# VHH binders against Myosin phosphatase Rho-interacting protein (MPRIP): the designs that were tried, part 1

All scores and structures are predictions.

Target 1, 108 residues: Myosin phosphatase Rho-interacting protein (MPRIP), of Homo sapiens (Human) (q6wcq1r43to150)
Amino acid sequence: KPIYGGWLLLAPDGTDFDNPVHRSRKWQRRFFILYEHGLLRYALDEMPTTLPQGTINMNQCTDVVDGEGRTGQKFSLCILTPEKEHFIRAETKEIVSGWLEMLMVYPR
Unless a header shows other numbers, all headers, positions and changes below count from the first letter of the chain; antibody chains are not in Kabat numbers.
F, E and O are the ipSAE of ESMFold2-Fast, ESMFold2 and OpenDDE, as the mean of both directions, binder to target and target to binder. V2 is 0.75 times the mean of E and O plus 0.25 times the DockQ between their complexes.
[cut] stands for letters that were removed.
The coordinates of atoms that the task and the answers printed are left out; those that the model quotes come from them. Centres of patches stay.

## First folded at step 4 (VHH)

Design a08 (from p2d with S30D T54Y; framework vhh_8h5u_2)
Fold by ESMFold2-Fast, scan of step 4:
Structure a08 (fold): chain B 108 residues (1-108), chain A 128 residues (1-128)
Amino acid sequence: as target 1 above (108 residues)
Amino acid sequence: EVQVVESGGGLVQPGGSLRLSCAASGFTFDSSYYAMGWYRQAPGNQHERVAIIYSGGSTNYPDSVKGRFTISRDNAKNTGYLQMNSLKSEDTAVYYCAATYRIYFEDSGNYHVEYDYWGQGTQVTVSS
């Protein structure tokens, strides 16, 4: 059952923020939907019928932390999982705060 | 602060036209908003959605206004519009603009829009 959704910027897959060249990569605008069972899906548009481009399993998430120190971008979050780090960014403090509240339900 | 403010309501004769405006602040249509909609409430009736426009530009209308009403937005002015043509006496109502940069989902499991921001409403009266 979906519970929350909105537009966020997603760091390109494979981005290494310790590499200065990668820090200049353009983030990708995606529509994110969080489901009650802990799947965070993202897609190219907001339509319910649009197939997701990817999924982050929040049930495997170990923490959700501020991402600004790693990314250099305001209003960014790092979602830590055993497989990889995911970086998302919001346009405003209000948007990132709302997502932090919703995502912090899931970390183990 | 995120806010929406309506303008453009008034008195118009049956068959006439009117354009409502919805000025948004605190977010931008080309970046973060999810949806903007127009709702109306006439005396004795519940709120009725008359138009919605999504961030991608898709629109939806109920049969009662389809072909007569057009919702649009101007990203440069950060303003949404409702163009109302061929107005009828049954279109008399207070019209509300509502907007959100996110979506919440009801326990019913169906997609719906819980609007975060509602305007104060603007009166539209269709009468001779």
Scores: ipSAE 0.157, ipTM 0.498, lowest interface PAE 3.9, mean pLDDT 83

Design b14 (from p3a with S30D S58Y; framework vhh_vobarilizumab_d1)
Fold by ESMFold2-Fast, scan of step 4:
Structure b14 (fold): chain B 108 residues (1-108), chain A 124 residues (1-124)
Amino acid sequence: as target 1 above (108 residues)
Amino acid sequence: EVQLVESGGGLVQPGGSLRLSCAASGFTFDRYAMAWYRQAPGKGRELVAGIYSGGSTYYADSVKGRFTISRDNAKNTLYLQMNSLRPEDTAVYYCAAKLYWGSTKYTESAYDYWGQGTLVTVSS
């Protein structure tokens, strides 16, 4: 069952924010849905039947931190998992705050 | 010179309350995520509560509904209000701060600065 959702910007796969050239890469607009079992899925649109582009398993999340310092982008978050850092960005401070509240229950 | 100085610890009876404070200096406090960790004798450190630079909070299941974390950026101070204290809450409580947003296997290892701790004893 979905418990939260909304449009966010996702950093392209393979983006290295320590590389100045990669900082100019276009973020991808995706619809994110958080499910009660801890899966965070993103897709090209809001339709429940649309195939997900990717999944972040929040049950494996070690931390959710402010991403502005790493990305140079306002209202961005870094979701830390043992395998990978995921960078997402919201349009407004209110949206990023809501997502941080929903995601902060997962880090272990 | 970065400093985190905890205060407010002490002896309290079960069911009682304590308010811990952490006075921060030497860094831009409002840009840092802050947390309270605790360590009971013979145990590792565990996250009690966290508050990020944007104000969002996290609580360990063992303290939800009893503890409240808050911050006062004008005073560079972090607080932990502890209510309905239990003997199991007996531990040294540590204030921690982080600016680094890198990947880490340990949440605690992401923190840049740590205080020396303040002892909380819950006993009759």
Scores: ipSAE 0.000, ipTM 0.102, lowest interface PAE 17.9, mean pLDDT 82

Design b21 (from p3a with L99T S103Y; framework vhh_vobarilizumab_d1)
Fold by ESMFold2-Fast, scan of step 4:
Structure b21 (fold): chain B 108 residues (1-108), chain A 124 residues (1-124)
Amino acid sequence: as target 1 above (108 residues)
Amino acid sequence: EVQLVESGGGLVQPGGSLRLSCAASGFTFSRYAMAWYRQAPGKGRELVAGIYSGGSTSYADSVKGRFTISRDNAKNTLYLQMNSLRPEDTAVYYCAAKTYWGYTKYTESAYDYWGQGTLVTVSS
């Protein structure tokens, strides 16, 4: 059952922010949905029935931190999991603050 | 600066029709899901109809078949065509740009953008 959702920008898979060429990559606009069971899924549009492009398991999340220092982008967050780092960013401070509050309940 | 400005409300007799408009500015309208909410005197605010960025629509059971939500992305305008109006449709109608939604209904969020509202009165 979804508990939160919204449009965010997602860094392309495999982006290395220590590589200057990778920092010029376009972030991808995706609709993110957080479910009660802790799965964070993203898709091409905001319909809940649309096939997801990917999933982040927040139950495995070790931390959610500010991403600006790593990405160079305002209103960005880094979601840390054992498998990899996920970078998302919002268009406004209010949107990123809302997501931070929703996601911060998960880190062990 | 984000603005949503509603218009088209008024007094109408039962069985009548009314068309509400919401003019949007200050954000990329075509990329937002939009919704109409209403608040009747002494009641909480409820979702009436929603339209996703891709054009798919959703309606409250009480208005299905009577109301039609639509959008004109070239004009940054949201519409609600209200037909077969009933006294229980009397409410202040609000336009909203959605940053959050639930699975079966749009849920109010502090991050949503809201208009000032337009009053619709259905009475003889």
Scores: ipSAE 0.014, ipTM 0.211, lowest interface PAE 7.3, mean pLDDT 83

